VHH binders against Glycosyltransferase family protein 64 C3. Designs and how they scored, part 22

Target 1, 302 residues: Glycosyltransferase family protein 64 C3, of Arabidopsis thaliana (Mouse-ear cress) (q9c975)
Amino acid sequence: DPDPCDATNQREFQKLRSDQITVLINGYSEYRIPLLQTIVASYSSSSIVSSILVLWGNPSTPDQLLDQLYQNLTQYSPGSASISLIQQSSSSLNARFLPRSSVDTRAVLICDDDVEIDQRSLEFAFSVWKSNPDRLVGTFVRSHGFDLQGKEWIYTVHPDKYSIVLTKFMMMKQDYLFEYSCKGGVEMEEMRMIVDQMRNCEDILMNFVAADRLRAGPIMVGAERVRDWGDARNEEVEERVRDVGLSSRRVEHRKRRGNCIREFHRVMGKMPLMYSYGKVVNSVGEQGLCRKAGKLVFCDRD
Short names: E, the ipSAE of ESMFold2; O, the ipSAE of OpenDDE; V2, 0.75 times the mean of E and O plus 0.25 times the DockQ between their complexes.

## First folded at step 8 (VHH; framework vhh_7nfr_2)

Design d7 (from c27 with L100R; at its last look DockQ between E and O 0.56; V2 from the best seeds 0.00; counts 0 for: pae E 2.2 > 2)
Fold by OpenDDE, look of step 8:
Structure d7 (fold): chain B 302 residues (1-302), chain A 123 residues (1-123)
Amino acid sequence: as target 1 above (302 residues)
Amino acid sequence: QVQLQESGGGLVQPGGSLRLSCAASGFTFSDYWMSWVRQAPGEGREWVSDISGSGGYTYYADSVKGRFTIARDNVKNTLYLLMDSLKSDDTAVYYCARERYYSGSGEGYFDYWGQGTQVTVSS
């Protein structure tokens, strides 16, 4: 495999397309293939999408199935966007941020295979990004904090501030792929190793990288209709992929992610994450939708 | 093909101890977080404990903290659960599960499960 960090793969920012985005979608579960197809079709229908790369991270998936998936994606996607299915060479979560020569846009959208966003919200996010091209722009946010009792950094949800954009929907400039994957020397290597050990927190690390460079936090954008099928509040459970969405499990996951923050802080010797306040909205709602009792409802609704 | 097979369950008195094992095959065992999940009669599945691929990180549900110990042997491709000070409430089918890690959201998803082993704590 060619070295993704090869200088020949690096394009000058000014030479990259500014009018469209490249979408990088992480796929993994065979059971989510139908949803993935829907998501890809939706993105492909957008005029601002130049290309869609489905990055498949499950090494256990049969080749025949992936071939069929590729055929379906290319056959049934309505837009002019080019579609690629790439089986990742590594199971590392870091691989989602590998720079790719096929990416010819300034803006890159990182997203999961279980998040749907409406076209207007996508376009709005892109417009916000164009006005702030160095910042991470996203819909799903979290925060860091310092627990005074434990005297440690923690991963948390805060109603008024945020410092972390999640990879569920994260728009960034292409340069950050190189910053994450190819730069930062020994420190970045160690932090990527931590991601590999934790099998988590690549999104947090990207936020560390961006914040350290920019000295500013991410931008949260509102979405009119966003569906997070990965949200534990959804009743639909995949047959083989089950979420033990117990409150206790969630707490443990937060603790795990807190460990990531602490480890990254340790390695960097500083806390680069910056708080942002407020949401940028375009007269659109900010509520996530979940499927409950077979109906789409706001996730926060009981 | 990914396979998980639990063993070690049985009948034990309150205060007793058991050691569960899960034999894994069909994948690189050390690359995956592994979990124990249990299901009591009439109840939903409850997460019990998980362990990172290298074994460097372990987590426990509050209900079992201080009593249970999760461990793994990556050479033997085996996951363990040491259960001490067992209580009646620990009665359940215990499953070994592989955690998926394709998402950075921190969601706890399992993509493969064993058949389970019955643990009964009764006087």
Scores: ipSAE 0.276, ipTM 0.672, lowest interface PAE 2.0, mean pLDDT 88
Fold by ESMFold2, look of step 8:
Structure d7 (fold): chain B 302 residues (1-302), chain A 123 residues (1-123)
Amino acid sequence: as target 1 above (302 residues)
Amino acid sequence: QVQLQESGGGLVQPGGSLRLSCAASGFTFSDYWMSWVRQAPGEGREWVSDISGSGGYTYYADSVKGRFTIARDNVKNTLYLLMDSLKSDDTAVYYCARERYYSGSGEGYFDYWGQGTQVTVSS
């Protein structure tokens, strides 16, 4: 098989089609497959989605189950988007960011298999991205910070600012897949190894890559309806996750992600993350979506 | 077929010690973070500790820090919990759990659990 970096290193990413997106959605848990099928069907119904790649990362999944999943994804998804099921060649979280020659759109949406978002909000996010193609655009955000008592970088949520978009819903230019996976030499090699050791933090590392290139923060987009089925605070989804002890685990999870920030800072020798403020929302009247030339765009934009 | 099997539980007096083991099979053990989770009678589950695939990173709940030590042997595919200075609040069924592998943005979910081993600290 050709190295994905060799296969894509000649690409002129800026010339890829810019009127649609490719959805790259991770799948892992076999028990989540019914929800994954629903989420894929939802994305496939939007006219802005050219293709959907389901990236299956669980190496323990039997081939017959994957064959059935592919048939279900293809048969039960409406719309014209092409759907592919890709069994990842590696168990690494870094593999979700491999560049792929089959992806012919400038924009990609990186998302998880348990987050639903309404179609209007998806299309709004794309419109925001089209106006800001070098920035990360998403609906779930976090912040880096500095803990003065511990004298260390931390991963946190701040009411007034953010610097990190989560891969729950992260729209970006495809160029960043190549930058993450194929460039940066020994520094990026070490940071990708940290992701592998932590089995975590690939999203944080992507935010480092984008921030270092742009010297600009990400953009938070509000959604009319968004559901994070994996969030323990959503009792109607999985009530057993509400246990107090698992609540302590969520605090430790954020401490682990703070460790990632500290390690990436150490390797790069700088803190490239940039703060952004405010949430871009569709509720401003003059910014509604209009149909122009067969696609949805902001009414006041060409 | 992923399997996790705990052992080493039992009845211990306050101040005593126990060593729990969890035998793992059906997956590449060294690729995964592993955790101990406990559940006291009539209570919800409480996360106790986790350890990275290589063993280089460990984390503990405040209630056990300084008393419990998590360890792993990647040759024998076995997870351990060394429990010292046990007290009555430590009475619970202790479960071995494998951390879900697919996204760093998700909260700490577990995709496979053992059947549990009972630890009872009398009085």
Scores: ipSAE 0.445, ipTM 0.759, lowest interface PAE 2.2, mean pLDDT 84
ESMFold2 (binder alone), look of step 8: mean pLDDT 85; pTM 0.864

Design d8 (from c27 with S105D G106S; at its last look DockQ between E and O 0.50; V2 from the best seeds 0.00; counts 0 for: pae E 2.5 > 2)
Fold by OpenDDE, look of step 8:
Structure d8 (fold): chain B 302 residues (1-302), chain A 123 residues (1-123)
Amino acid sequence: as target 1 above (302 residues)
Amino acid sequence: QVQLQESGGGLVQPGGSLRLSCAASGFTFSDYWMSWVRQAPGEGREWVSDISGSGGYTYYADSVKGRFTIARDNVKNTLYLLMDSLKSDDTAVYYCARELYYSGDSEGYFDYWGQGTQVTVSS
C-alpha cells in the first residue's frame, strides 16, 4: 500500500474543489449494512457531495459480503457522487483519518454509519464550514472540564459550552487528515498509540490537533433532522450485539474518555482544547431523534 | 472461530475468594478489551469489570470496586477475575465477553460471550 503520508499525495488547498465535499463513512458491523446503505443513498442524493468513501474497519467481514455491499451501494445510490468501499488494512480507529489521494475536495465530512442527517442540515453545515474553513464543524458536541476535587481533566457534557466535536458528524478541512496522520512527530505518534490502546478517542484527538493549530474551538451547528442510531437512548439494540445498557457503564465510559483527555494533555504538555459557545442555527431543530417505543422522539425525552 | 470459555466458579462462603479464568481463542487476544459480566437469577446482565488489550487500563463497577481485580495474560490468552470478600449479592453466572468499540462516543458492544461459570456465595 502506498504511504498515505507521501508528500505527493498532498494536494494544494487551492487546487481542491470548493463547491463540494467528500464524505468518509466508517463502517464495521454487518448488521448495520442496511442502515449504511440508506445513509449512503442519502448523502449521494445531495448535490454538494462529490464522493463517498465507505471505510470498512472489520477485517473479519467476508469478501463476498463486501462485494455485495459495494454492488448495492453503487446500484441503489442516486446522484452523481462516486462511491468507494475501502476495506481498511487495520482495525485502528486512527485509520479513519488517513489522507487519501482520491479526496479532491477542501471539505471532508467524517461520519459514522449510524447517523442520518437531512440534506438541508448537511448543506447548512457545509455553508457554515465554508465561512470557517479552519474550524471543525459538527452537530454532536462534548466538553472538557477540570474536576477540582479530583484535580484532573474530565470528559463531560456541558449545557453552555463545548470543545469537542464528535465523529458522528464532523466536517473539517482536508488538511487535518494530514495533520492527524502524518504530522506532529513523536508526540502525535504516542497519542495515536493511546487511541489504539484505548480503542477509542480518535475524535478527541482530532479535536486536540485542530484546536492546537487554530487556537479556537469547534462550531456546533443545528440540524433539523438528525438521527443517531448509535445513541444508547435508542431502544433498538443490534440483536446480536448485546449492549449491557447499564447506566453505570455510561459513567464509566465517560471516565474512560476522560482518561484520553488526560493522556493527550500529558503527552502534549498543554491543554489545547478551546471552548466554544452557542449553536449556529438555520431555523432548524436542535436535537437528535431517537427511536423509543417504536416512535421517533427527541433523545432527551423519556 | 472466536471462543471464550470461563472456569473457576463454584460455591464459596461469604468473605471467601475465587479466581475466575477465561480462555480465549480464535482472535488476537491482546487487541481487544475484555469484560466480565454477571447475571444473577432473575436479574439482567450486569457489567462487572473490563481491561484494555495491553492491560494498562482497568475499570470496575462500583459494586465490586476494591474487592475484585481484573487481569489478563496475553501470552496465555487468558482473562482473570480475582474476587475477594465475596458477598451473597455476588452470586451469579459470570461471563467473559469481548468488547468492540467502533464509535468514539459509544459505550461499546460485546460481540462474543462465553458460556459462563456459576459463582454461588452462600453460608
Scores: ipSAE 0.706, ipTM 0.876, lowest interface PAE 0.8, mean pLDDT 90
Fold by ESMFold2, look of step 8:
Structure d8 (fold): chain B 302 residues (1-302), chain A 123 residues (1-123)
Amino acid sequence: as target 1 above (302 residues)
Amino acid sequence: QVQLQESGGGLVQPGGSLRLSCAASGFTFSDYWMSWVRQAPGEGREWVSDISGSGGYTYYADSVKGRFTIARDNVKNTLYLLMDSLKSDDTAVYYCARELYYSGDSEGYFDYWGQGTQVTVSS
């Protein structure tokens, strides 16, 4: 199979399409195929989506099921976007960031198979990204922090700041695929191995890559309608009550992601993550958006 | 076909010890985080412990810290739970589960479960 890090796969930013995006959506669970089909159909209906690549990471899925999935994806997706189903060469989460020669757009949208977002919010996120093409733009954010008692970096949520965009919805320039997968030498190889060991944290590592390159934080955008099927707090009330004990596991899972931050910091020898503040929303008359130095910012209120 | 088979449950006196085993087949065992989850009669399921694919990272619920030890043998494809200082509150069906790797900070889900093994702590 072709080398994803072949130099011919890295194309000059100015020669890539600027008017559309490529959606890279990760899939693994055969159980979630009906939801995945709905999400792909939604993205395909947007005029800003040039193509959708479904990146299938489950190595045990039979070829005939994948063929049927592809046929269903194209049958139930009424828009003009081209749809591809790509069986990943491994189950590694790093594989979602492999560069691909079929991606001819400046922007890629990295997303999961369990988040639905409305078309207006998708298009708004793209407009914000176009004004800030070096930054990660997304709707789901988290923070790094330093725990003074434990004297260690942690993964957390702050009410007023953030530094990490989740792959639930992460729009970025496609160059970061090469930076993540093909560059950085032995340090990046070790950090990608940490992702494999933890079977998690590829999103955090991408945030490290972008922050280290840019020395600026990501941008949070608001969405009008979003459903996160992967968030346990959104489960049915009776099922949530029956499985309340699993909430303690969610806390420990976040501590597991804190371990990733500490390991990435150790390997890099620095903390490149930068805080950002505020949420960019698609509204008029509430606070307004202004362009200052070529960026969308909130206007001065007075 | 992924299969998980628990064994080693039984009746134990308070303060006693028990070792649970979970035989795994149908997948590359060392690639996956594995968990123990328990369910007492009439209750929801309660997470007990996690272990990384290599065995290098372990996590425990507060209710079992210091009393339970999770371990794995990647040659025998077997997950273990050593339970010590057992209490009546530990009475439950114990399930072995494979973690579904969903990236991000959302709660990890389990895509395959064993049938469970009963642990009863009674005088």
Scores: ipSAE 0.427, ipTM 0.740, lowest interface PAE 2.5, mean pLDDT 84
ESMFold2 (binder alone), look of step 8: mean pLDDT 86; pTM 0.868

## First folded at step 9 (VHH; framework vhh_7nfr_2)

Design e1 (from d4 with Y32H Y112H; at its last look DockQ between E and O 0.69; V2 from the best seeds 0.58)
Fold by OpenDDE, look of step 9:
Order: sequence, then C-alpha cells, then structure tokens
Structure e1 (fold): chain B 302 residues (1-302), chain A 123 residues (1-123)
Amino acid sequence: as target 1 above (302 residues)
Amino acid sequence: QVQLQESGGGLVQPGGSLRLSCAASGFTFSDHWMSWVRQAPGEGREWVSDISGSGGYTYYADSVKGRFTIARDNVKNTLYLLMDSLKSDDTAVYYCARELYYGSGSEGYFDHWGQGTQVTVSS
C-alpha cells in the first residue's frame, strides 16, 4: 500500500472542491449494517456530498459480506455521490484520519455508523464550516476540566461550555488528516500509540491537534433532527450492543477518557484545548434524540 | 466466527473464591478490550470489569473493587476473573463480552457475548 503520508499525495488546497464535502464513515459491527445502509443512503441524497467512504475497521468480517454490503450501498443509494467501501488495513481507531488521495474536497465529515442527521442540518453545518474552515464543527460536544481535589485533568460534560467535538459528527478541513496522521513527529506518534492502547480517544486527540494549531475551540452546531442510535438511553438498542451498567460503566468510561486527556497533556507538555461557549443554531437546535416508549424524545428526558 | 465461552461458575459460601474463565476464538483476541458483565435475578446487566488488549489497563466497578481481579492470557485466548471475598450480592450469571473499539467518546458497546456461567454465593 502506498504511504498515505507521501508528500506527493497531498493535494493542493486550492485545487480541492469547495462546494461539496467528503463523508468518511466508520463501520465495524456487522449488526449495524442495515443502519449503515440507511445512513449512507441519507448522505448520498444530499447535493453537497461528493463522495462517501465507508471505512470498515473489522478485519474479521468475511469478504463475501463486505462485497454484498458494497453492492447494496451502491445499488440503493439514490444520490450522485460516489460510494466506496474500504476495509482498513488495521483496526486502529487512528485509521479513520488517514489522508486519502481520493478525497478531493476541502471539507471532510467524520461520522459514525450509528448517527443520523437530517439534510438541512448537514447543509447548515457545512455553511458554518465554510465560514470557519479552520474550526472543527460538530453536533456532539464534551469538555475538559481540572479536578482540584485530584489535581488532574478530567473528561466531563458542561452545560455552558465545550472544548471537544466528538466523531459522531465532526466536520473539518482535509488538512487535519495530514496533521493528525503524518505530522507532529515523535509526540504525535506517541499519542497515536496511546489511542491504540486505549482503543479510544482518537476524537480527543484530533481536538488537541486542531486546538494546538488554531488556538481556538470547536464550533457546536444545532441540528433539527439528529438521532444517535448508539446512545444507551435508546430502548430499542439491542442488548448485545448496548452499554450495560449505565452508572458504573459510564463513570469508568469518563475516567478512561480523562486518562487520555492527561496522557496527551503529558506528551505535549501543554493543554491546547480551548473552550467555546456558544452554539450556532439554524433553528432551535436539539441534542441527540432517543427512542423511548416508541417515540423520539430528547435523550435526557425520562 | 467469533465465539466466547464462559466456565468456572458454581456454588460457593460467603467469603469464598472462584475463578471464571472465558475462552475466545474467531478473532484476534489481543486486539480487543474484554469485559465481564453479570446479571442477578430480576436485575439488569451490570458491568463488572474490563481489561485492555495488552492487559495494561484494568477497570472495575466499585462494587467489586478490591475483591475481583481481571486478567487475560493472550497466548491461550482466555479471559479470567478472579473473585475473592464473595458475597451473596455477587450471585449472578456472569458473561464475558468483547468490547467494540470504534465509536464516539460516550459509548461502551459490546458486539459479542458468551452464554454465561452461573455463580451462586450462599450459606
């Protein structure tokens, strides 16, 4: 395989398309294939989507199943967007940020295979990005914090501020793929290794990279209809893929992600993450919707 | 095909010890975080512990901290749970589960489960 970080593969920014985006979707679970197909079809129906790359991270998936998936994706997606299915060479979460020569747009959308967003919200996010092309733009946000008692950085949720955009829906300039995967020297290599060991926190690391370069936080955009199928608060989530032990598991998960922040901080020797305080809304934007009692409601609603 | 099979469950008195095993096959075992999850009668599933692929990171629920130890043998493709100082409240079916290492920062998903092994702590 060609070296993705070969300088000759880096396209000039001016030659990249500015009117459309490339969507990079991470897939892994075979059980989510039906949902993935729905998500791809939705993105393909948008006029602002030039191409969709499904990045399949599960090396254990049979080739026959992937072939069938590809056929289904291409056959049942209504839009003009080109669709590709790429089996990743490794299961590394870092692989989602590898630069690719096939990406010919200035903007790339990083997203998971379990998040649905309406077309209007997608277009709005793109418009916000166009006005702020160096910023990470997304819908799902978190925050870093400093625990005074433990004297350590933590991963947290704050109602008034945020500093981290999640890869559930993250729009960025293509250049950040190179920044993440190809630049930063030994420090970035070490941080990528931490991601590999933790099997988590690639999204946090991208936020570190972007914040360090730009010296600004991300932009949260409101979405009219965004459904996070992966949210454990959904009643319809299959038990086999559902988060269990909501209280204890969530606490530990946050602690784990806090460890990532601490490790990245240690490696970089500084805290580059910056807070943002406002969200940009086209209309009354809502956070992720969950299905409860057969109805779509805000996930925070009991 | 991914397969997980638990063993080692049984009846034990309070204060006793058990060792659970989970035999894994059909995937690169060392690449995955693995978890133990338990379900008591009439209760929901409760996460107990997990361990990173290399074994370098381990986490425990507060209810089992100091009593349980998670371990793995990547050569044997086996996950272990050493349970000491068992209590009646530890009575449950214990499952091993493979963790997904994709997704956003708010999720802890499992894509494969074993059939479970019964642990009963009773006088």
Scores: ipSAE 0.555, ipTM 0.815, lowest interface PAE 1.1, mean pLDDT 89
Fold by ESMFold2, look of step 9:
Structure e1 (fold): chain B 302 residues (1-302), chain A 123 residues (1-123)
Amino acid sequence: as target 1 above (302 residues)
Amino acid sequence: QVQLQESGGGLVQPGGSLRLSCAASGFTFSDHWMSWVRQAPGEGREWVSDISGSGGYTYYADSVKGRFTIARDNVKNTLYLLMDSLKSDDTAVYYCARELYYGSGSEGYFDHWGQGTQVTVSS
């Protein structure tokens, strides 16, 4: 679309089809293309997926490589889902949330090019979303908090509560794409600019948008098999694309995301994030222990 | 082809100062966060500092905070590390690295590295 906000301005999102989802996968790294191809094939095998849009944000990728990627995506993916490869006009993370007139499903799944999830858990997440269509539904969660010593908002992991769903796997109504990209005036423009400056935090901003509209927290769902190839604690990640040996880098990353929360709070003048508790599960299951970053933790289910 | 070339390392006395440079080419420099990472003899790599594409945001490891300053010149496509009050513990090979981030919750990765420049702080 030449102006995605204009193309979707008067769209009645509630009338879009509700029996399937559209998957929006953000891609950038040419080295991850083999993994991206397997993830797309996995989503295409599910009957609840009507279409998959691969949103390619790396402007330096040669056209020949993108053509080959598209051919591989369409040729080697099972099922009948339509598959599109969209070369973004910029590498802005905000572009992953542009509304698109070609997306005809009420629900969208926002996900990364390095997260795998089993078909049954995908379908379960969709059933939870159908019962809670205004909520963000996802498998990876984090929390905001207030650091009393530093007297500032922070980004953290809390054992008992959460307020933020990550775009590793975030299912939501398509309306939020329009709300994020096209509404909110000067306030949202400034917050989207902060995302661009930080090269980070678009997921946090989407959580602010949803929480402000709904006055309720997101929903965490459990998955039986999920693999996060971008998690540095997962030893299966290709060495050139992971942050190995740099444990202080994780601290900096969390401080950077905390800065985003403080900036969004400053611009909006309030803290709309709300805590949720508990995880919705399909069934209890046995989960093994894996070694990540030299520690024993529960496995990603692989 | 993305290229990163460090320079400015050398031998310096404790308490001295040094400025490292990293010349960047083959990409839009101002679009990327850049980092300095160091590796002391016999140790793993240690993140030192980050700077945003515009230069408006900077972060430092606790071990160098208050002594080191990261900067960039987006006209010359050059990253800098100004090191003051150098200590023997700062002896290392210093690398310039380009950050790659494209997903939620990831700690970020460096997709391109320079060759490194040696900094030696000796008595």
Scores: ipSAE 0.529, ipTM 0.809, lowest interface PAE 1.9, mean pLDDT 85
ESMFold2 (binder alone), look of step 9: mean pLDDT 90; pTM 0.918

Design e2 (from d4 with L100E Y112H; at its last look DockQ between E and O 0.57; V2 from the best seeds 0.00; counts 0 for: pae E 2.2 > 2)
Fold by OpenDDE, look of step 9:
Structure e2 (fold): chain B 302 residues (1-302), chain A 123 residues (1-123)
Amino acid sequence: as target 1 above (302 residues)
Amino acid sequence: QVQLQESGGGLVQPGGSLRLSCAASGFTFSDYWMSWVRQAPGEGREWVSDISGSGGYTYYADSVKGRFTIARDNVKNTLYLLMDSLKSDDTAVYYCAREEYYGSGSEGYFDHWGQGTQVTVSS
């Protein structure tokens, strides 16, 4: 396999398309293939989408199934966007940020295979990014904090501020793929290794990288209609995702992600994450919609 | 084919100890986080503990913290749960489960389960 970090593969920013985006979708679960097809079809219908790359991270998926998936994606996606299905060589979560020579747009959208967003919100996010091309722009946000009692950095949710954009929906300049995957030397390598060990926190690491470089926090954008199918608060997820002990696991998951922040801080020798305040919105709303009692509601609502 | 098989369950008196084992096959064991999950009669499944692929990270539910110890032997492809100071409330079927994460900052899920082993704590 060619070295993704080969300098010859890095395209000049000025030569990249500025009027459209490339969508990088992470796929993994075979059970989510129907939803993935719906999501791809939706993105392909947008005039601002140049290409869609489905990055399949599950090495256990049969080739025949992937072939069928590719055929379905290309056959039933209505837009003019080019569609590719790429089986990742590694199951590493870091692999989602590998630079690719086929990406010919300045803006790249990182997203999961279980998040749906309406076209207007997508376009709005792109417009905000165009005005702030060096910043991470997204819909789902979290925050770092410092626990005074434990004297340690933590992963948390704060109502008034945020410092982390999640890869559920993250728009960024293409250069950050190289910054994440190819730059940063030994320290960055160690942090990528931590991601591999934790099997999580690649999104936090990208935020560290971006914040360290830009010295600014991310931008939260509002969405009119965004559904997170992977949110454990969805009724459907309980059936499909063998989730156990929702409350206890959530707490532990948060603690685990806090550990990532601490480890990245340790390796980097500083805390680069920066807080942002407020969101750029067309309307005031909560993050993410969930299906409860057969209705689509905000996830935080009972 | 991924397979998980629990063993080591049984009847024990309060204050006693047990060691559960889970034999794993059909995948690269060291690449995955592994969990113990239990289900008491009439109750839902409760997460008990998990351990990273390398064993460097371990986490416990508050209900078992300080009493249970999770461990793994990657050479033997075996997951362990050392249970000390057992209580009646620890009575349950204990399952071994493989964890999968693919990003998003949300939550992992269990993609494979064993058949479970019964643990009964009674005087």
Scores: ipSAE 0.467, ipTM 0.770, lowest interface PAE 1.6, mean pLDDT 89
Fold by ESMFold2, look of step 9:
Structure e2 (fold): chain B 302 residues (1-302), chain A 123 residues (1-123)
Amino acid sequence: as target 1 above (302 residues)
Amino acid sequence: QVQLQESGGGLVQPGGSLRLSCAASGFTFSDYWMSWVRQAPGEGREWVSDISGSGGYTYYADSVKGRFTIARDNVKNTLYLLMDSLKSDDTAVYYCAREEYYGSGSEGYFDHWGQGTQVTVSS
């Protein structure tokens, strides 16, 4: 197997394709294969998608099942995007960010196998990314914060700001794959090891990498429809979560991700995450209010 | 095939102690986070504690923090829960569960469960 970090694998940004994206989608659970197949089909139908790499991270999956999955992915997906199924060499979450020589686009979309987005919103996200190619762009955001009582960094949601884009849907320049996987020396090696020990937090680490390099936060993009099948608040997913207290699991999950933030802060010696504000939406309209028939309405409405 | 078997439950007075064990087989035990989950009569299940594959990270529900200690022995493939300062509201069936983590934006799921062991705290 060639070294994914070989210098010839990293091409100059300006020479990469600018009009399309490569989708890098994780697969792990055999239970999610039907949903994965529909999500791949959806991405393949978009003209902005050059290729889709399904990165299979479960080492226990039988070869016969993977062969069948590949056949289904290629036979039942419309459109012209090339589709690959790649058995990852390990179960490490870090492996989702390995660079690959077949990726010839400036932008990559990092996503999970349980998030659906409509085609127009996908294209809008790409438009926003093209205007901000150094920023992480996504539809799911969270924030770091500081807990005054515990005197420590935490993982949280703030209504008015954010600093973290989730790999549920994260569009970024291909260069960040190399920054994450191939650069940063011993410091990044230690942080990637923390991801492996936690079996979590590769998305937070990518946000640290991007924020540190650019001293800028991510961009939240609105979507007309984005379905998150994996959220514990879904009725369907709640069957698996229903056997445990939902509030206890959410608190525990946030504690683990808060520990990741504290560990990355410790290793890096600084807090590079930057807050961003606002959601970019595909809506340009009148914002002024006019009184018409006794009501305040937008001036361009009846 | 994955198997989890709890033991060590019983009747104990308030303020007492118990140690629960969970024997694991059929998988590489040290690769997985393991959890204890409990279910009181008439209640839903409540996550109690978890521990990383190596044992280097442990987490506790607020209701048990400072009183319970999770541990594992990766040579014997056994998960433990040491329960001290037991209170009546600790009465429950305690389950050993294996976590399967995938993805970063959602909570971990339990893909395998033991049969449970009853803990009863009463005078």
Scores: ipSAE 0.483, ipTM 0.777, lowest interface PAE 2.2, mean pLDDT 87
ESMFold2 (binder alone), look of step 9: mean pLDDT 86; pTM 0.868

